# Designs tried in a protein design chat: VHH binders against WD repeat-containing protein 54 (Wdr54). Part 28

Target 1, 334 residues: WD repeat-containing protein 54 (Wdr54), of Mus musculus (Mouse) (q9r0d8)
Amino acid sequence: MFRRERSIPLRSSAAALSNNLSVLQLPARDLTHFGVVHGPSAQLLSAAPEGVPLAQRQLHVKEGAGVSPPLITQVHWCVLPFRVLLVLTSHRGIQMYESDGSVMVYWHALDSGDASSVQAMFARGIAASVHFICVGTCSGRVLVFDIPAKGPNIVLSEELAGHQTPITDIATERAQGQDGVADMVTADDSGVLCVWRSGPEFTLLTRIPGFGVPCPSVQLWQGIVAAGYGNGQVRLYDASTGALHVQISAHARTISALDLAPEVGKLLSAAEDTFVHIWKLNRNPESGSIEVEHCHGECISDTQVCGARFCDPLGSSFAVTGYDLAEILRFGTV
Short names: E, the ipSAE of ESMFold2; O, the ipSAE of OpenDDE; V2, 0.75 times the mean of E and O plus 0.25 times the DockQ between their complexes.

## First folded at step 16 (VHH; framework vhh_enristomig)

Design q3 (from p3 with S53Y; at its last look DockQ between E and O 0.80; V2 from the best seeds 0.67)
Fold by OpenDDE, look of step 16:
Structure q3 (fold): chain B 334 residues (1-334), chain A 119 residues (1-119)
Amino acid sequence: as target 1 above (334 residues)
Amino acid sequence: EVQLLESGGGEVQPGGSLRLSCAASGFTFSSYEISWYRQAPGKQREWVSTIRYGGHTNYAESVKGRFTISRDNAKNTLYLQMSSLRAEDTAVYYCARYSDYWSLEMDHWGQGTLVTVKP
């Protein structure tokens, strides 16, 4: 049974953004880093397991010639095998920092080539795969950045075209020694999912059609795509074929965040309906089918949940952010 | 100059005990988080234990219940009490410092001390 634990205070409230919580676990140090977006700022917090804040840092988007400070859309720690980078996406571009946020190592401007298209440019959806960081854009393109082991020599390697609507989320599966069927999944505002394989170049393996509902959050696990939708449904797809395995009416409103504890096959879902759920994914050894079991439900009273992440590999604890909430809520098993 | 110097290594029988020391100098020892790492021959360096400036301790699963990390701030010394030693504990043991709560890497390492558990 999960219980509410000591919350971590924020200097400013969390913005109403999907996937508005990044968590970096540092087991060796018994620390957890949290990232939360609010307007033009990203708040970084280092906390002890008990929820005691140890350090805090605030990052801002680089000031450009614009009249108003650009809004940040997402903050995320990208864990690569040889490097960890903190990535910020905004209405202006993409910023990559050293893991502590102390040094910006890379900047990518989203150039509105055509001055005429008054359409606000933005990036969102951030994930790492092998030595690449992938970032989604409002045009539906996914920018693939080649990340060196050290230094600022980051280069845009390729742009992936699979979507026609803005990217909402990107998820990758950490190459566990098994030749995974898929390495990355991307989602967009139309609910389309694209499954990719990494290599010298990313290749599209499968395109899963949408059904007219946005997919704000997506996860990839052992050949399964978990997708959370605006109608509150969680769908599990086969990553290779695109076949629907399971559909769950998980929430009454739009899902704002999905997270996975891959070692134990637990899925965390959070939505604007104030609920957070934990699901257990089971593969039937006989049929290969995927089954979903509800494990836990938590109601965050009067809170539109906008971010939710597991805080340990076993999925025995999780953290939550909510719109206009100036704290990170924490829950753990007794 | 920041220095970390490990000592106390040696040969010990399985089931035996050994106490390692790490002498720190050149910085305010009490203000830093210090860790023990070890590297076995042919293996990657692995985290063993950490102690924060506030005294909070953490251990790798492989050493929990057997090893105890402690510090004496007055002596600027870090300790690792090892008990119930096993062959797999054979390694060069290093002490290392973290610069702050944001750092993912240690900024200073000792030269290491060899612990050999002979069957």
Scores: ipSAE 0.700, ipTM 0.862, lowest interface PAE 0.7, mean pLDDT 93
Fold by ESMFold2, look of step 16:
Structure q3 (fold): chain B 334 residues (1-334), chain A 119 residues (1-119)
Amino acid sequence: as target 1 above (334 residues)
Amino acid sequence: EVQLLESGGGEVQPGGSLRLSCAASGFTFSSYEISWYRQAPGKQREWVSTIRYGGHTNYAESVKGRFTISRDNAKNTLYLQMSSLRAEDTAVYYCARYSDYWSLEMDHWGQGTLVTVKP
């Protein structure tokens, strides 16, 4: 049983964006960092048993004189083998910071080359795979940045084609050293999913067609793609074949967030229908198919959920952001 | 200059007890989160216990219930009370600090003190 814990106050409400909550878990320190976007700013906050927030920081993108501030679309901690970078995406491009947000180490500007001059330019969808950071764009291209173990010598090494509509989300998992094993999935506004293997050149392994419904949030777990859709469905696909294993009518409205506690196989789904649900994933040893069990449902009354994430590796706590909600709500098990 | 100096290590029998100390200087000790780590021969350094400046403590599962971390802010000293010691607790024990809540790595380490629990 989850119970409500003390909330973390925000200076302003979260923006109405899918996946608008980022979490960096520090379980050895009994400490969790949160990132939330509102307009041209991102707020970083921390929580621990003895206080919320223990620390806070606000990031603003740099601006030229007389230029309106760019709107931020996402903030995300990218955990790489040798470093952690805090990545911001916006209508002007991509900015990468040291993990504490104190120093910008790289930026990449978007221009009309990625989209027509009459479309809104933006980046959206951030994930790390091996030593790469991958970022989606409004054109459907995914930008791959090669990240050095230290220093600012970051380079755009690849652009991935596979989508015809704006990228919504990117998710990764650790490769197990086998050729053809998927370690990244990308999703778009038409519901198309692309499944990739990271490497010196990224390889498209599988393309899962859409069905006219956006896919705002994805996760990848043990070769299984979990996708959350604009019609409230969660679908589980085999990453290598693209075959649909499970279809869950999880929510009555658009799913705005999926999260995974991979060590225990828990999946979190959250939607504009004000619900957060937690599911347990397992494989049937005889058939090899994925089985799901509903573990918990939480109603966040009067809240359009914008983001939801587990706060610990065991999936025993989670946090929620909402449109027009000036706090991060937290829940934990007894 | 920041300095952390461990002491109190030695040889004990299984089931025995030791108390480690870490003397701190060159910074406002009471404002920092301090941890104990250990490194067994041929193994990677592993986290043991942490205490924050407000007194909150946390422990690795392998030592929970047997080890107690504490601090004396007036003496700028961190302690680790170790009891029910086992052969697998044999290691060099280090104290280390984080510079702030946002840091992901320790910014200063002591030289270590050896604890040996005979097989």
Scores: ipSAE 0.545, ipTM 0.789, lowest interface PAE 1.6, mean pLDDT 88
ESMFold2 (binder alone), look of step 16: mean pLDDT 81; pTM 0.816

Design q4 (from p3 with A60L; at its last look DockQ between E and O 0.82; V2 from the best seeds 0.68)
Fold by ESMFold2, look of step 16:
Structure q4 (fold): chain B 334 residues (1-334), chain A 119 residues (1-119)
Amino acid sequence: as target 1 above (334 residues)
Amino acid sequence: EVQLLESGGGEVQPGGSLRLSCAASGFTFSSYEISWYRQAPGKQREWVSTIRSGGHTNYLESVKGRFTISRDNAKNTLYLQMSSLRAEDTAVYYCARYSDYWSLEMDHWGQGTLVTVKP
């Protein structure tokens, strides 16, 4: 059973953006780092059970003098085998920072040469796969950056085609050394999902068609794609075949966040309907059937949830952000 | 110059006890989070326990209830009280420091002290 714990105050509020909560878990230190976006800034907070918050930092998109900073779409800690980078996406591109946000290591500007002066381009969707960082764009292309073990010599090594609408989210899982195993999934505003194997050249393994509803949030676990949709459905697909195994009417409104505790196979879904649900995923090892069990439901009155994440590897705690909410809410097991 | 010097290692029988010390110098000890790590032969270093400047402690699950981390800020010394020792606790034990809450790596390490649990 989860119960509400002491919240973490924000200097402002969380922007009404899907997936607007990022965490970096530091279990040896009993610390969690949080990232929350509002407008042109991201708030970074370090919190612990005995003192909350222990440290705060604001990260602004760096611009030249006299230039208004762009709106941030997402901030995310990308954990690579040899380093951790804090990645920030915006309407002008991608910036990558040291893990504490203090030093920018790399930036990539999105080209705006498509002739239209009406709309800015934007980046959205951030995940790490092996030594790559992958970032989605509004065109549906996914940019793949090859990250060196140290230093700023980051290279745009590949652009992935497969989507024709803006990328909403990217999720990854470590390959278990098996050939043909998917380790990345990308989602878009039309509800299309693409399942990939990362490598020197990324391979598209499976394309799952949309059904007229956006897919704001996606997760990948042991060959299961979990997708959260704008109509409140959670769908579980086999990553290798693209076959739909489970369809859950999980929420009454748009799912704004999915998260996974991979050691225990728990999936968190959160939505604009004010609910957070926790599900237990299982795959029958003999039949291959995907099974799901509802474990917990939490109603957060009058709060449109915009971000939700587990705060520990076993899924024993989670945190929530909401539109116009000037705090991060926390929940933990008794 | 930051220095960390471990002592108190030795041989002990299973079920026995040892107290390790880590003498700190060259910095304001009371302001820093300090950890114990260990490395068994042929294995990677493994986190054991951490204590923050405010006294909050955390432990590796396999040592919880058997090991106690503590600090004496007046003596600039970190301690690890080990009891109910087992053969799998045999390792070189190191103390190490984090520079701040945002750091992901230890910025200073001691030289280590060997703990051997016989039979």
Scores: ipSAE 0.584, ipTM 0.824, lowest interface PAE 1.5, mean pLDDT 89
Fold by OpenDDE, look of step 16:
Structure q4 (fold): chain B 334 residues (1-334), chain A 119 residues (1-119)
Amino acid sequence: as target 1 above (334 residues)
Amino acid sequence: EVQLLESGGGEVQPGGSLRLSCAASGFTFSSYEISWYRQAPGKQREWVSTIRSGGHTNYLESVKGRFTISRDNAKNTLYLQMSSLRAEDTAVYYCARYSDYWSLEMDHWGQGTLVTVKP
């Protein structure tokens, strides 16, 4: 049974963005880092397990020539085998920082190609795979950055074309020694999912059609794509074939966040309907079918949940952000 | 100059006890989080234990209940009391300092002290 724990105060409230919470677990230090976006700023918090804030930083998007400060769309810690980077996406571009946010190591401006397109440029969807960081764009392109072990020599290596609508989220599966079927999944506003394999070049393995509903959040786990949709459904797909395994009416409103505890096969879903759910994913060894079990449901009263993440590898704790909420809510098992 | 100097290593029988010390100098010891790491032959360095400036402690699961990290701020010394030692505890033990709560890596390391657990 989960109980509400001590919340972590924020200096400013969380913006109404999907996936508006990043969590970096530091078990060796018994610390957890949190990232939350609010307007032109990203708040970084280092907290003790009890929810005691230990340190706080605020990052801003580099001021371009524009009159108004650009809005941040997402903050995320990218954990690579040899390096951790903090990545910020915004309406101006992509910023990469050292893990503590102290030094910007890379800047990528989003080219407003044709001055004529009144459409605001933005990036969102951030994930790491092997030595790459992948970032989604409003054009549906996924930018692949080659990350060196040290230093600022980051290079845009590829642009992936698989989507025609804005990218909403990107998820990767940590290369567990097993011949993983897929390394990355991308989602867009039309609900299309693309499954990719990493290598010298990323290759499209599977394209899963949408059904006219946005997919704000996606996860990849052991050959399964978990997708959360605007209609409140969670769908589990086979990553290789694109076949639908399971459909769940998980929420009454748009899902704003999915997270996975990969070691235990737990899926966290959060939505604008104020609910957060934990699901257990099981693969039937005999049939290969995927089963989903509901484990826990939490109602965050009067709160549109915009971010939700597990805070430990066993999925025994999770944190939540909500629209206009100036705190990170925490829940843990007794 | 920041210095960390480990001592107390040696040979011990399985089930035995050993106390390691790390003498710190060149900085305000009481203000820093300090950790013990170990590296076994042919293996990667692994985290063992950490103590924060406020006294909060954390341990590698395999050493919980057997190892105790402590600090004496007056002496600028970090300790690792090891009990019920096992062969798998054989390693060079290092003390290391974190610069702040954001740091993912230690900014200073000692030279290490060898602990050998053998019959």
Scores: ipSAE 0.687, ipTM 0.861, lowest interface PAE 0.7, mean pLDDT 93
ESMFold2 (binder alone), look of step 16: mean pLDDT 83; pTM 0.834

Design q5 (from p3 with S31Y; at its last look DockQ between E and O 0.87; V2 from the best seeds 0.00; counts 0 for: pae E 2.02 > 2, grease 25.1 > 24.2)
Fold by ESMFold2, look of step 16:
Structure q5 (fold): chain B 334 residues (1-334), chain A 119 residues (1-119)
Amino acid sequence: as target 1 above (334 residues)
Amino acid sequence: EVQLLESGGGEVQPGGSLRLSCAASGFTFSYYEISWYRQAPGKQREWVSTIRSGGHTNYAESVKGRFTISRDNAKNTLYLQMSSLRAEDTAVYYCARYSDYWSLEMDHWGQGTLVTVKP
């Protein structure tokens, strides 16, 4: 059973964007870093169980004199084996920072080539896979950046084709040494999912067709793709075959966030219907069928949820952002 | 010059107790989060305990209930009270400082003090 805990104030409210909460868990320090987007600004907070922010930082996309900064679409900590980078996406492109946001180490502009399309250009969807950072774009291309152990010598090493509509989200899972295990899933505004294996280059394993509904949020866990859709459904697919195993009418409105606590196989779903639900995922050992059990439902009264994330590896706490809410709400087990 | 100097290590029988100290100098000790880490022979360094400037403490599961971290800001000293010691607690113990709340790594380490729990 979860209880509401002390919230963390934001300097500005959260923007109405799916996946608008990023978390970096620091269990040894009993700290969590939070990232939340509002307009042209990303608010970074470091907070402890006491609930008061211990440190704060603001990021923005720097522009020329007299030019308004572009709208930010996401902020995300990419955890690589050898470093952690904070990645910011916007209508102008991609910026990568050291983990504390204090130093920009790389940027990539989304050149339109056509001035009329600048307002429609954006990057969205950020995940790390092995030593790569993958970022989605409005064209449906996924940009793959090769990240060195130190320094700014970051290289755009691949562009992945598989989507014809804007990327909504990207999720990755570390391979457990198994050949043929999926490493990444990408989702788009049409609801198409692409499942990838990393290697010398990324290889498309399967493409799961959409059904007329966008897929704002996606997760990958032990060969299970969990997808949250604009109609409130959660769907669970086998990552290797793309076969649909489970379809859940989980929410009454658009799912705006999915998160995983991978150590315990818990999935969190959050939606514009003001609910957060926690599910337990499993595979039947005899049939290989994906199974799901509902564990908890939380109503965030008067709030359209924009982001939700677990704050610890065991899934015993989570945090929520909401449209026009000037705080991060926190929940924990007793 | 930031300096951290551990002391208080030694040999002890299983079930025994020791108190480790870490004397800090060259910085405003009360502003900083300080941790204990340990490294057993042939193993990787592992986190033991952390105390923040405001006094909040956290412990690794393997030592919870047996070890107590504390600080005396007037003496610029960090302590680790170790009780109910076991053979697996044998290690070199280090104190280490984080530069701020954003840091993912320690910026300064002590030289370590050896704790040996004799079978």
Scores: ipSAE 0.486, ipTM 0.782, lowest interface PAE 2.0, mean pLDDT 88
Fold by OpenDDE, look of step 16:
Structure q5 (fold): chain B 334 residues (1-334), chain A 119 residues (1-119)
Amino acid sequence: as target 1 above (334 residues)
Amino acid sequence: EVQLLESGGGEVQPGGSLRLSCAASGFTFSYYEISWYRQAPGKQREWVSTIRSGGHTNYAESVKGRFTISRDNAKNTLYLQMSSLRAEDTAVYYCARYSDYWSLEMDHWGQGTLVTVKP
């Protein structure tokens, strides 16, 4: 049974953005880092397991020639095998920092080539795969950045074209020694999912059609794509074939966040309906089918949940952000 | 100059005990989080234990219940009390300092002290 634990205070409230919570676990130090976006700023917090804040940092998007400070759309720690980078996406571009946010190592401007398209440019959806960081854009393109082991020599390696609507989320599966079927999944505002394989170049393996509903959050796990939709549904797809395995009416409103505890096969879902659920994913050894079991439900009263992440590898704790909430809520098993 | 100097290593029989020390100098010892790491021959360096400035301790699962990390701020010394030693505990043990709560890497390392567990 999960219980509410000590919350972590924020200096400013969380913005109403999907996937508005990043968590970096540092088990060796018994620390957890949290990232939350609010307007033009990202709040970084280092906290002890008990929820005691130890350090806080605020990052801002680099001021350009614009009249108003650009809004941040997402903050995320990208954990690569040899390096950890903090990535910020905004309406202006993509910023990559050292893991502590102290030094910007890379900047990518989203050039509105056509002055005529009054359409606000933005990036969102951030994930790491092998030595790449992938970032989604409003045009539906996914920018792939090649990340060196050290230094600022980051380069845009390729742009992936699989979507026609804005990217909403990107998820990768950490290469567990097994030749995974897929390395990355991307989602967009139309609900389309693209499954990719990493290599010298990313290759599209499968395109899963949408059904007219946005997919704000997506996860990849052992050949399964978990997708959360605007209608409150969670769908599990086969990553290789695109076949639908399971559909769950998980929430009454749009899902704002999915997270996975890959070692134990637990899925966390959060939505604007104030609920957070934990699901257990099971593969039937006989049929190979995937089954979903509901494990836990939590109601965050009067809160539109906008971010939710597990805080440990066993999925025994999770954190939540909510719109206009100036704290990170924490829950743990007794 | 920041210095960390490990001592106390040696040979011990399985089931035995050993106490390692790490003498710190060149910085305010009490303000820093310090950790023990170990590296066995042919293996990667692995985290063993950490103690924060406030005294909070953490341990790798492999050593939990057997090892105890402690510090004496007055002596600027970090300790690792090892008990119920096993062959797999054979390694060079290093102490290392973290610069702050954001750092993912230690900024200073000792030279290490060898612990050998053999019959």
Scores: ipSAE 0.680, ipTM 0.853, lowest interface PAE 0.7, mean pLDDT 93
ESMFold2 (binder alone), look of step 16: mean pLDDT 82; pTM 0.832

Design q6 (from p1 with G54K; at its last look DockQ between E and O 0.83; V2 from the best seeds 0.00; counts 0 for: grease 24.8 > 24.2)
Fold by ESMFold2, look of step 16:
Structure q6 (fold): chain B 334 residues (1-334), chain A 119 residues (1-119)
Amino acid sequence: as target 1 above (334 residues)
Amino acid sequence: EVQLLESGGGEVQPGGSLRLSCAASGFTFSSYEISWYRQAPGKQREWVSTIRSKGYTNYAESVKGRFTISRDNAKNTLYLQMSSLRAEDTAVYYCARYSDYWSLEMDHWGQGTLVTVKP
């Protein structure tokens, strides 16, 4: 089904961080943007499907004189109805850039009272919901930023409580506008999931308790929460009730990335066990229950996977980053 | 100033052919990705085809196999060879430029040239 394609060189290897790959697709230009973190640097690349890197840019978190450069935890393109912003999270806070990384539009510093070391505070987990950008913090609070259609008048509009441990990941899906329809899920280091409806006031719809294992990566699709855990399990929950529908022993080690191709219902899981798996999600039309089918498995030759993403909405290609690997690996159907 | 000037539009029978040109000036044409777009009356502007500075090309599904984009960097000219034309190809055709590989939107547009395929 999938074949290894030409890799894209990186200036340095990807950091050993979960969710360490972001993708922005530009179908009218037949281009893909990739974002990868190493240390205080985010590496941005623009590449054609043939794997030829057409442009590169490095972003750094701002530093003061005599201050160690802060480490970046995640980089992500937030696609909003009216603009696209590139968001970086780090041990000093949150920086937002125009989509090309050329101009910083906004920044939010985390509380300096906890900054006795570089790792005392951090932001982690980035997603866009409607015209909001939501960012997790190490305290378990989720910061909600209201993003204007143009310009830098970004405001922190809400802080969400629901987690007691650091946020690991946030995922969103377009809301249908119905009351009670979930459009965001947040996850933390204890494995707790919170399911929300976004709006002028975010509403907590469901809290799914943890079971003693971190949840590094989550996705939300058609009322289904897909969660990837530190023990290699993928679990599928009903977003409205929190009920567990499916438990998959998908990997032998920590899941470091989940991604969805929403138009075809394909789920990608990737883990420290060096494997990437693709699953097909379906609802049984008779019962409405969630079902899964394994579609593809790929072994990434002795590489600890730290990021994996589909490169197209139909799930016909995907890209992988690995610890100590100075390239983005690509796979596609012919 | 950056200028893009389309030409070659006209009236054709179904199944016919036309070649559109876009003359570029005011910038280093060979360094830029250039695209064709079209807009039928009362409809949204839609992407047709793109060619990058190194010659990579891509096409909208509706025109793939019928249209060919090309460029002559020595003459600063973009072309669109249209064949097997259909009534739904009737539109004003525009050439447009991206400022770089990072841009999400065009920074310059031509004035357009009308293509009419008779019913």
Scores: ipSAE 0.494, ipTM 0.744, lowest interface PAE 1.8, mean pLDDT 88
Fold by OpenDDE, look of step 16:
Structure q6 (fold): chain B 334 residues (1-334), chain A 119 residues (1-119)
Amino acid sequence: as target 1 above (334 residues)
Amino acid sequence: EVQLLESGGGEVQPGGSLRLSCAASGFTFSSYEISWYRQAPGKQREWVSTIRSKGYTNYAESVKGRFTISRDNAKNTLYLQMSSLRAEDTAVYYCARYSDYWSLEMDHWGQGTLVTVKP
């Protein structure tokens, strides 16, 4: 049974953004880093297991010629095999930092080439795969950045075209020694899902049609795509065929975050309906079918949940952010 | 100059015990988190244990219940008490310092001390 633990205080409240929580686990140090977005700033926190804040840092989007400070849309630690980078997306561009946020190593401006398009540019959806960082854009394109082991020589290697609406989220599966069916899934505001394979170039494997509902959050696990939708549904798809395995009416409102504990096959879902749920994904060895079991439900009273992440590999603890909440809520099993 | 110097390594039989020391100098020892790492021949360096400035300790699963990390701030010395040693524990053991709570890598390493567990 999960219990509420000591919360981590924030200097500012969390913005009403989907996937508004990044967690970097440092088991060797028994530390957890948290990232939360509020307006033009991202808050980084280093905390002890007990929820004791140890360090805090504020990051801001690079000041451009604009009249108003650009809003940050997402903060995320990208863990690569040889490097960890902190990535910030905003209405102005993409910033990549050293893992501690101390040094900006790369900047990518989202230039509206066409002066005429009054449409606000933004990026969101951040994931890492092999030596690439992928970032979604409002145009539906996914920018693929080649990340060197050291230094600032980051280059835009390719742009993926699979979506016609703004990207909402990107998820990757960490190559556990087995040749996974898929490496990356992208989602957009129309609910379309694209499944990609990494290589010298990313290749589209499967396109899963939407059904007229946005998909704010996605996860990839052992050939399964988990998608959270604006109507509160969680759907599990076969990553290779796009076939629907399971549909769950998980929430009463839009899902704002999905997270996965891949080692144990647990799925975390959070939504604007104030609920956070933990699900167990089981693969039937005989049929290959996927079954979902509800494990835990938590109600965050009067809180529009906007971020939720597991805080350990076993899925025995998780953290939550809420709109206008100036704390990170923590839950753990006894 | 920051220095870390490991000692106490040697040969020991399986099931035996050994105590490693890491002497620190050139910095305020009590203020830093310090860790033990080990590297076996042909293998990657792996984390063993960490002790924070306030005394909190953590261990790799492979050594839990067998190894104990401790520190003497007055002596500026880190210790690793190893018990129930196994052949798999054979490695060069290093002590290393973290610069702060954000650092993913240690900023200083010792030269290491060799531990050999053999019959």
Scores: ipSAE 0.582, ipTM 0.824, lowest interface PAE 0.8, mean pLDDT 93
ESMFold2 (binder alone), look of step 16: mean pLDDT 82; pTM 0.833

